# Ledger of designs, part 155: VH-VL binders against NAD kinase (nadK)

Target 1, 268 residues: NAD kinase (nadK), of Syntrophomonas wolfei subsp. wolfei (q0aze0)
Amino acid sequence: MKIILVNNRFKENTEKKAQEIAGQLSALNVEVIIDNGLDEPYAGTVDFIMVLGGDGTMLRAARRYGQRAIPVLGVNMGTVGFLSNIEINELAEYLPLILREEYSLEARMMLEVAVFQQQSLLTRVFCLNELLLRSNSPRMLSFALEISGQKLEPYRGDGLIVSTTTGSTAYSLSAGGPIADPQLDAFIVTPVASHIINKRPLVVSPEREISLHLLEEREAIIGIDGQIKMDFGAENRVLIKRAPHPLLMVNLKAKPFFTSIDRSLQRQ

## First folded at step 13 (VH-VL)

Design AA56 (framework fv_bermekimab)
Fold by ESMFold2-Fast, scan of step 13:
Structure AA56 (fold): chain C 268 residues (1-268), chain A 124 residues (1-124), chain B 107 residues (1-107)
Amino acid sequence: as target 1 above (268 residues)
Amino acid sequence: QVQLVESGGGVVQPGRSLRLSCTASGFTFSNFGMHWVRQAPGKGLEWVAAISYEGSNKYYAESVKGRFTISRDNSKNILFLQMDSLRLEDTAVYYCAKDHLWFSERSSYGMDVWGQGTLVTFSS
Amino acid sequence: DIQMTQSPSSVSASVGDRVTITCRASQGISSWLAWYQQKPGKAPKLLIYAARTLQSGVPSRFSGSGSGSDFTLTISSLQPEDFATYYCQQANSYPLTFGGGTKVEHK
């Protein structure tokens, strides 16, 4: 068995804990690769990915490894989030089940985002939560949204979010989008401060292809899972579609999504 | 630099066929949808046909549907218009034009580059 | 098919004048309208797309406005090189259709 341990390079206690866990796994004849985010993703084949940290670390792991169809387990080491399944102090209890492959998997859709400079592909990235297009100045944007080649009325406002159902509780929620069951596959398209009063969030088939480009030169950025930021101008175009593979999240214990989100909203 | 050059126009008899060509240079032809637009002498512009960047979708004006066929050869940067069963009302200068936005499969945003046109006329 | 009606068919103007050309669609076309300029014996030139977006290199004296079915092209201060025929064109759906044209000519 070969396992990747993903941790946050800027948290001293997570680095130490990753080394301790790697030592314990090695003692059980498990080969361990540590990914602290400084190097390129491990290129070899692995059997399991263990993410030590919060939701942010899971988003990074999903971007790096989510398309490999490998089980990914979130182990919480700080603030409680939505993407971890067990706590670090529970790992010893669940480790035998991990090694025996006695767990279920939940598939979570991902976005494939292709960003072009005119006709040249600048980058193709995968993400678990969302792509955000937003103005980077006080001026509102004017942009075109296409859904499967169908041109909608131009958007005028601060921007737009294209989200997975997993991302429905992240930035899309803050912009007025719906809370979606993460077991559903769908794109959620949420406008950001549209000046047109009837621009509503859209829930569309994950088989749709979505594209965005500016109709007027403005200073804008695109953000991916809050971790990648790129300048976006009138010469750019972004194409978004369902990623080829979902993220396979390990479920070792029941995590009641609906009661968890309900409690989270009641705190506000 | 960026240029479209039409060829193949000329004098033809009614009921015959003619094939127009448009050679593109100075841009990546295979990334853009292309159009044919015609203009009868002293008259306005009339859109004739369009083809998506990979050739998967083709569109025609009702007046030419069933008689004209648009096609492209992306390896040679050439757009074609095969004109069958020609009628006197097909007399016009034929322009090829590039759509403004790249990678559009079903959409048009306007035509930003035009050729100089090729004239199609009829003998007595 | 969506019919595009331009008004007027011609306008006589002098250098420095404000010229307004209107275009009406028989059905709603959102903002998917382009404006072209054509000089005698030449190919058309794209001025504006998406109803109000100036094409690169087009002087700022040209502006577009409107949405739905009614659209306007304005030349704020006519220059000698602006005497030409202007066409609107809907890009909302196939088949694409042009207006009949508006000739801007010398007084």
Scores: ipSAE 0.664, ipTM 0.854, lowest interface PAE 1.8, mean pLDDT 91

Design AA57 (framework fv_bermekimab)
Fold by ESMFold2-Fast, scan of step 13:
Structure AA57 (fold): chain C 268 residues (1-268), chain A 124 residues (1-124), chain B 107 residues (1-107)
Amino acid sequence: as target 1 above (268 residues)
Amino acid sequence: QVQLVESGGGVVQPGRSLRLSCTASGFTFSNFGMHWVRQAPGKGLEWVAAISYEGSNKYYAESVKGRFTISRDNSKNILFLQMDSLRLEDTAVYYCAKDHLWFSRGSSYGMDVWGQGTLVTFSS
Amino acid sequence: DIQMTQSPSSVSASVGDRVTITCRASQGISSWLAWYQQKPGKAPKLLIYAARTLQSGVPSRFSGSGSGSDFTLTISSLQPEDFATYYCQQANSYPLTFGGGTKVEHK
């Protein structure tokens, strides 16, 4: 059995805990690879991925490993969030079940984002929550949105979010998007401060292809899961579609989505 | 030196066939949708046909649907228009044109590069 | 098919004049309209796409406005090289359609 432990290189407490867990697993003849974000993703085959940290660490793990169809468990380290299943102080209780593969999996769709500079592919990334297009200056953007080759009325405003259902509670929610059951597969397209009255969030089939490009030269950026940031100008185009594989999230403990979101919203 | 050059026009008899070609240079032909637009003598512009960058989606004006076939050879940077069952009303200068946006799946954003045109006319 | 009606068919103007050309679509085309300039014996040149976005290299005296079904091309101060025929073209849906053209000629 080989397990990747994903932690945050900038958190001393997560690094210490990762070392402790690695020691315990090694004593049980489990091979452990620690991924703290410094190196390229581990290229070999692994049986399980354990993410130690908050939602941000889970988003990084999903981008690095989400397309490999490997079970991923989120272990919360004291931050609040939606992507962890158990708390760190519960890990010892659940570790025997992990090693015996006694758990269920929940599939979460991911986005495939291809960014072009003119005709050249600049980068291709996968993400769990969303792509954000936003203005990087006081001037509002003017941009085109295509859904499966259909051009919508041009958008004028601060930007646009293309989100998975998992991402519905992240930036899309802040911009006025709907809360979606993460077990549904759909794109949620949410305008950010649209100048055009009645630009509504759209919920579209995950089989559709979405594209964005600027209609006027502006300073803009695209953000991926709130962690990757790229300049975006009139010579750029982004193509978004459903990623080939969903992220396989481990369920060891019942965590009802709707009561969790309800509690979170009460704190607002 | 972005350029489109049409060829294959000429004098034809009604009911016959003609194939037009358009050779592209100075840009990555395979990344752009392409169009055929015609203009009858002394008349305005009329859009005729379009093909997506990869060649899978094709579109036609109603006046030519079923008679004309658009195709492309991305390995040779050539766009074609096969014109069958030609009518006197098909008399025009035929332009090929590049769509403005790369990798369009079926949308047009206007035509930013045009050839010089090739004349299709009928014998008396 | 979406019919594009362009007016006027011709306009007589002098250098320095403000010239306005209008284009009406028979149904809503959002902002998906392009404007072209054509000089005698030459291929058309793209001036504006998406109703108001100037093509690279086009002088700022050209501007486009409108959305839905009514569109306008404006030349704020006509120059000698601007005497030409102008066409609108809808890019909202196939088949694509052009307006009838407006000839801007010397007064």
Scores: ipSAE 0.533, ipTM 0.791, lowest interface PAE 2.7, mean pLDDT 90

Design AA58 (framework fv_bermekimab)
Fold by ESMFold2-Fast, scan of step 13:
Structure AA58 (fold): chain C 268 residues (1-268), chain A 124 residues (1-124), chain B 107 residues (1-107)
Amino acid sequence: as target 1 above (268 residues)
Amino acid sequence: QVQLVESGGGVVQPGRSLRLSCTASGFTFSNFGMHWVRQAPGKGLEWVAAISYEGSNKYYAESVKGRFTISRDNSKNILFLQMDSLRLEDTAVYYCAKDHLWFSRYSSYGMDVWGQGTLVTFSS
Amino acid sequence: DIQMTQSPSSVSASVGDRVTITCRASQGISSWLAWYQQKPGKAPKLLIYAARTLQSGVPSRFSGSGSGSDFTLTISSLQPEDFATYYCQQANSYPLTFGGGTKVEHK
């Protein structure tokens, strides 16, 4: 068995804990690769991915490894989040089940984001939560949104979010989007401070293709999962579709999504 | 330099067929939707047909539907218009034009590059 | 099909004049309208797309406005090279349709 341990390079306590867990797994004849985010993703074959940290670490792991159809377990390190399944102090209890592959998997859709500069593919990235198009200056953006070739009325405002259902509780929520059951597959398209009074969030089939481009030259950026940032100008176009593979999240114990989000909203 | 050059126009008799070609250079032809637009002598512009960048989606004006066929060869940078069952009303200069936005399948953003046109006219 | 009605059919103007051309769609086309300039014996040239976005290289004296079904092309100070026929074209849905054209001619 080969396991990747993903931790956050900017949190010292997670680095020490990752080393400790790697030692424990090695003692059980498990080969361990530690990914602290400093190097390129491990290119070899692995059987399991264990993410040590909060939701941000899981988003990075999903971007790096989510398309490989490998089970991914979120292990919480003290901060309550939506993407972890067990607490770090429960790992010893659940480790035998992990090693015997005695768990269920929950599929979470991901976005495939292709960014073009003129006609050349600049980058292709996968993400679990969302793509954000945002103005990077006091001036509003003017941009075109296509959904499966249907051109909507041009958007004028600060930007737009194209989110997965998993991402419905991230930036899309802050911009007024709906809370979605993450077991559903759908795109949620949420405008950011639209100047047009009737622009509402849209919930659309995950089979649709979404494209965005600026109609006027403005200073804009696109953001991926709140972690990747790229300049976006009139010479750029972004194409978004459902990624070929969902993230396969490990369920070792039931985690009640709706009561968790309800408690979170009441504390805001 | 970005350029479109039409060919294949000429004098034809009603009921016959004609194939127009448009050769593209100076841009990545396979990335853009393409259009045919015609203009009868002394008259206005009339959109005729369009084809998506990959060739899967084709659109026609009602007046030519069932008679004209648009196609493209991306390996040779050539756009075609096969015109069957030609009528006197088809007399026009035929322009090929490139859509403004790359990778368009179902929509158009305007036509930013045009050829010089090729004349189709009738003898009897 | 969406019918595009363009007015006037012709306008006589002098260099320095402000010229306004109107285009009306038979149904809502959002902002998906393009404007073209055509000089005698030449192919059309794209001036404006998405109702108000100026094509690269087009002089700033040209501007577009409108949304829904009513659109305007304005030339703020007519130059000698602007005497031409102007066409609007809806890009909202196939089949694409052009207006009848407006000829801007010398007084």
Scores: ipSAE 0.560, ipTM 0.800, lowest interface PAE 2.4, mean pLDDT 90

Design AA59 (framework fv_bermekimab)
Fold by ESMFold2-Fast, scan of step 13:
Structure AA59 (fold): chain C 268 residues (1-268), chain A 124 residues (1-124), chain B 107 residues (1-107)
Amino acid sequence: as target 1 above (268 residues)
Amino acid sequence: QVQLVESGGGVVQPGRSLRLSCTASGFTFSNFGMHWVRQAPGKGLEWVAAISYEGSNKYYAESVKGRFTISRDNSKNILFLQMDSLRLEDTAVYYCAKDHLWFGSRSSYGMDVWGQGTLVTFSS
Amino acid sequence: DIQMTQSPSSVSASVGDRVTITCRASQGISSWLAWYQQKPGKAPKLLIYAARTLQSGVPSRFSGSGSGSDFTLTISSLQPEDFATYYCQQANSYPLTFGGGTKVEHK
């Protein structure tokens, strides 16, 4: 068995803890690759990915490895979040189940985001939560949204979020989007501070293609999973579609999504 | 130097066929939707047909539907308009035009580059 | 088909005048309207798209406004090179349609 351990290099003690876990796994004849985010993603074949940290570390792991159809387990290191399944102090107890492949998998859709500069592909990235288009100045944006080639009325406001159902509890929620069952595949399109009073969030088929471009030159940025930021101007265009493969999340213990989100909302 | 050059116009007899060509240079032809627009002598502009950047979607004005066929060859940067069953009311200068939007499949944002036009007339 | 009606069909104006041209769509077209300028014997030139977005290189004296069914092109201070015919064109749905044109001519 070969396992990738993904950790957050900037969080205290996580790199040291990853080394300790790697040593324990090696004693059990498990081959371990540590990914702390400094190098390119590991290119070899692996059987399992273990993410040590919070939601941010899981988003990075999903971006790096999510398209490979490999089981990914989120192990919480004391951070609050929705993407972990077990706590670090439970790992020793669940490890025999991991090694015997005694777990279920939950498929989570991902976005494929292609950003063009003029007419050239600038970058193509995958993400688990969302793409955010937002103004980077006090001036509101004016932009065009197309859904499968259908032009909607121009948007005027601070921006727009295109989210997966997993991302429905992230930035989309803060902007007034619906909470979606992560078992559903759908795009959620949520306007950010729209000046048009009746612009509502849209829930659309994951088979749709979504594109965005500015109608007037403004200072804007694109944010991907809150981790990648890029300048966006009138010469840019972004195309969003469903990624070829979902992220396969490991479920070792029942994590009831609805009661978890309900509790979170009651404490806000 | 962005340029569109139409050719193939001339004098025809009613009921006959004619094929117009439009050669593009100075931009990436394969990235843009293309249009044909005509203008009868002393009259206004009339949109005729459009084709998406990859050629999969085609659109026609009601007056030419079933008689005209738009097509493109992205390897040669050429747009075509095949005109069948020509009528006297098809007399016009025919312009080819580039859509403003790149990678447009089913939508248009206007036409930002135009050729000089090619005249189609009928013998009396 | 969406019918585009321009008004007036012609206007006589002097250099320095404010010129207003209107365009009415037979049904709602959102903001998907373009404006073109055509000089005699020449191909049209795109001035404005998406009702109000000025094409690069077009002078700021040109402006567009409107949404839905009623649209306006304004030339705030007419210059000698602005004597031409102006056309609106809806880009909301196929088939695309042009207005009949407005000729801005010397007084």
Scores: ipSAE 0.611, ipTM 0.828, lowest interface PAE 2.3, mean pLDDT 90

Design AA60 (framework fv_bermekimab)
Fold by ESMFold2-Fast, scan of step 13:
Structure AA60 (fold): chain C 268 residues (1-268), chain A 124 residues (1-124), chain B 107 residues (1-107)
Amino acid sequence: as target 1 above (268 residues)
Amino acid sequence: QVQLVESGGGVVQPGRSLRLSCTASGFTFSNFGMHWVRQAPGKGLEWVAAISYEGSNKYYAESVKGRFTISRDNSKNILFLQMDSLRLEDTAVYYCAKDHLWFYSRSSYGMDVWGQGTLVTFSS
Amino acid sequence: DIQMTQSPSSVSASVGDRVTITCRASQGISSWLAWYQQKPGKAPKLLIYAARTLQSGVPSRFSGSGSGSDFTLTISSLQPEDFATYYCQQANSYPLTFGGGTKVEHK
């Protein structure tokens, strides 16, 4: 058995704990690769991915490994989040189940984001939560949104979010988007501070293609899962579609989504 | 240098056929939708037909639908307009034009590069 | 089909004048309108797309405005090279349609 431990090197507790867990797994004849985010993703075959940290670490793991159809387990280390399944102090209890492959998998859709400069592909990235287009100056953006060949009325405002259902509780929620069952496959398109009062969030089939480009030269950026940032200008275009493979999230412990989000929303 | 060059125009008899060609150079032809636009002597512009960048979607003005066929050969950078059952009212300069933006299959954003045009006229 | 009506059909102007050309669509076309300039014996040139987005290399004296069904092209201070015929064109839906044109002539 080969397991990747994904951690955040910049948090001292997670690096030390990753080393301890790696030692324990090695003693059980499990080969361990540690991914702290500094090197390229491990290229070899892997049976399981264990993510030690909060939602941010899980987002990075999904970007790096989510398209490989490998089970990914989120292990929370002190912060409350939506993407972890068990707490670090529960790992010893659940480890025998992991090694015997006695768990269920939940498929979570991902976005495929292709960014072009003129006619050249600059990059193709995958993400679990969202793509954010936003103004990087006090000036509002003017941009075109096309959904599978349908040109919508131009958007004017601070930006737009194209989110997965998993991302419905992240930036999209803050911008007024709906809370979506993460087991559904859909794009959620949420305006950011639209100048047009009646621009509403859209829930769109994941089979559709979404394209964005600026109609006026502005200082803008695109953000992916809050972790990747790129400049975006009038010579750029972004194409968004459903990624070929969903992230396979490990379910060892019941974590009821709706009661969790309800409880979170009551605490204002 | 971005360029479109039309050819195939000439004098034709009513009811006959004619095929126009448009050769593209200086840009990646296969990335752009293409249009045919005509202009009768002393008259305004009339959009005739369009084809998506990959060739799967084709559109026609009502006046030419069923008589004209737009096609493209992306390997040779050539756009075609096959004109059948020609009528006197088809007399015009025919322009080839490139859509402004790349990789759009079902929409147009305007036409930024135009050829010099090729004249289609009729003998008795 | 969406009909595009331009007015006026011609306008006489002098260098330095402000020239306004209007275009009306028979139904709503959002902001999906382009403006073209055509000089005698030449192919058209794209000036503006998406109603107000100036094409690269086009002088700032050209501006577009409007949305829905009513659109305007403005030349703030007419230059000698601006005497030409101007066309609007809707890009909202196929078939695409042009306005009848507006000829900007010397006084």
Scores: ipSAE 0.629, ipTM 0.828, lowest interface PAE 1.8, mean pLDDT 90

Design AA61 (framework fv_bermekimab)
Fold by ESMFold2-Fast, scan of step 13:
Structure AA61 (fold): chain C 268 residues (1-268), chain A 122 residues (1-122), chain B 107 residues (1-107)
Amino acid sequence: as target 1 above (268 residues)
Amino acid sequence: QVQLVESGGGVVQPGRSLRLSCTASGFTFSNFGMHWVRQAPGKGLEWVAAISYEGSNKYYAESVKGRFTISRDNSKNILFLQMDSLRLEDTAVYYCAKDHLWFSRSYGMDVWGQGTLVTFSS
Amino acid sequence: DIQMTQSPSSVSASVGDRVTITCRASQGISSWLAWYQQKPGKAPKLLIYAARTLQSGVPSRFSGSGSGSDFTLTISSLQPEDFATYYCQQANSYPLTFGGGTKVEHK
């Protein structure tokens, strides 16, 4: 059995726990690869991915490994979050089930984001939560949104979010988007401070292709899962579609989404 | 250096066929939708036909529907307009034009050829 | 089909004049309108797309406005090279349609 341990070595307690867990797994004849985010993703075959940290570490793991159809387990290190399944102090209890492959999997859709510079593909990335297009100056953006070849009225405002259902509780929520059941597959398209009347969040089929481009030259950025930032200008275009594979999240214990989000909203 | 060059125009008799070609250079032809637009002598612009960047979607003006066929060869950077059952009303300079934005439906046509004249005897 | 009506069909103007050309669609086309300039014997040149977005390289004296069914092209201070015929074109739906044109000529 080969396991990737994903951690953020600069976060409190994560590097020490990663080394401890790696030692315990090695003693059980499990090969361990540590991914602290600094190097390229491990290119070999692995059987399981264990993410040590909060939601941010899970988002990174999903971008690096989510398309490989490998089970991914979120282990919480004491940070409030939605993407972990067990706490670090529960790992010893659940480890025998992990090694015997006695768990269920929950599929979470991902976005495939292709960014073009002029007519050439600049980059292709996958993400679990969202793509954000945002102005990088006090001036509002003017941009076009196409959904499956249908041109919507031009958007004028600070930007737009294209989110998965998993991402519905992240930036999309802050911008006025709906809370979506993560069991549903859908894109959520949420305007950011639109100056056009009646621009509402849209919930669309995950079979739709979404494209964005600026209608005039502005300073803008593209953000992916709040962790990757790229400059975006009038010569750029983004194409967004459903990623080929969902993230396979390990479910070892019940984590009730609706009561969790309801409690989180009460803290506001 | 971004350029479209039309060819294949000429004098033709009513009821005959003619094939126009448009050769593209200086841009990635396969990324753009393409159009044919005509202009009769001393008259305004009339959109004729369009084809999507991959070639699967084709659109025609009512006046040419069923008589004209648009096609493209992305490997050779060539756009075609096959014109069947030609009428005197088809007399015009025919322009090849490129969609402004890649992988998209028309927002406007930013690059045009010089045009090729189609005219009739009698 | 969506019919595009331009007015006026011609306008006589002098260098330095403000020129306004109007385009009306027979049904709503959102902001999906382009403006072109055509000089005698030449192919059209794209000036504006999406009703108000200036094409790169086009002088700032050109501006577009409007949405829905009513649109205008404005030349704030006419230059000698601006004497030409101008066309609007709806890009909302196929078949695409052009306006009849507006010839801007010397007084």
Scores: ipSAE 0.206, ipTM 0.670, lowest interface PAE 6.0, mean pLDDT 89

Design AA62 (framework fv_bermekimab)
Fold by ESMFold2-Fast, scan of step 13:
Structure AA62 (fold): chain C 268 residues (1-268), chain A 122 residues (1-122), chain B 107 residues (1-107)
Amino acid sequence: as target 1 above (268 residues)
Amino acid sequence: QVQLVESGGGVVQPGRSLRLSCTASGFTFSNFGMHWVRQAPGKGLEWVAAISYEGSNKYYAESVKGRFTISRDNSKNILFLQMDSLRLEDTAVYYCAKDLWFSRSSYGMDVWGQGTLVTFSS
Amino acid sequence: DIQMTQSPSSVSASVGDRVTITCRASQGISSWLAWYQQKPGKAPKLLIYAARTLQSGVPSRFSGSGSGSDFTLTISSLQPEDFATYYCQQANSYPLTFGGGTKVEHK
């Protein structure tokens, strides 16, 4: 069995714990590859991905490995979040189940984001939560949103979020978007501080293609899962589609989404 | 330098055919929708036809539908308008024009050719 | 087809005057309207797109406003080079349609 162990090396506690877990797995004849974010993603074949950390580490793992159709388990290291399934102090209990492949998989849609500069593809990235377009100056943006070739009324404001249903509880929620069942496949399009006060979030089919471009030259950026940032100007265009493969999340114990979000919303 | 150069206009007889060409330079032709717009002497602008950047979607004004065919050759950066069954009412200066953005939708026309005159010998 | 009605068909003005041209769509076109300037014997020049966005290089005395069905082009202080014919054009849906034009001429 070969397992990729994803951690955040820049948090000393997680790096030390990752090494400890890697040693334990090696003692059980499991080959371990450690991905601490410093190198390119591991290019070889693997059987399982274990993510040690909070939601941010899980987002990085999903971007790097989510399209490979490999089971991914989120192991929480202390920060409360939505993307982990078990806590670190529970890992020893569940490890035998992992090694015997006694778990279920939950598919989570991902975004495919293609950014163009003039006529050229600048980059193509995948993400689990969202793409954010935002102003990087005191001036509001003016931009066009197309959904499957249909032009909507121009947007004026600080920006826009295009989110998966998994991302509905991330930045989209803070910007006034709906809470969505992550088992549902859909894009959620949420305005950020729109100058048009009654501009509403949209929920659209994941089969649609969404594109964005600026109508005026402004200082703007696009952000992907809060981790990748790129300058975005009037010569740029972004194209968003459902990614070819969902992230396959390991479910070892019941983590009821609606009970969890209800409890979270009661905390101020 | 971004430029559109039209050719193929001239004097024709009613019922005949004429092909207009528009050669693009200074931008990536294959990324933009293209238009033909005409203007009869002393009259206003009339949109004639459009073609998507990849060439698969074509649109026509009702007055030319079934008689005119828009096409493009992205390998040569050339836009065409094949005009069949020409009528006196088709007398006009024909402009080719580039759409504003890399999009399947139209936003407006920012680059225009000089125009080529189509008239009748009668 | 979406019909575009411009008003007035002509206006006589002097340098320094404020000139207002209106354009009405026969149905809602959101903000997808462009304004063009055309001088005799020349190709049209794009002034404004998306109803209010000024094209690069166009002087700030030109401005656009409106949404839905009613739109306005304003020249705040007419200059000698502004005597020309102006056209609105809807970009909401095919077939694209132009207004009939407004000629801004010397008094």
Scores: ipSAE 0.584, ipTM 0.803, lowest interface PAE 2.0, mean pLDDT 90

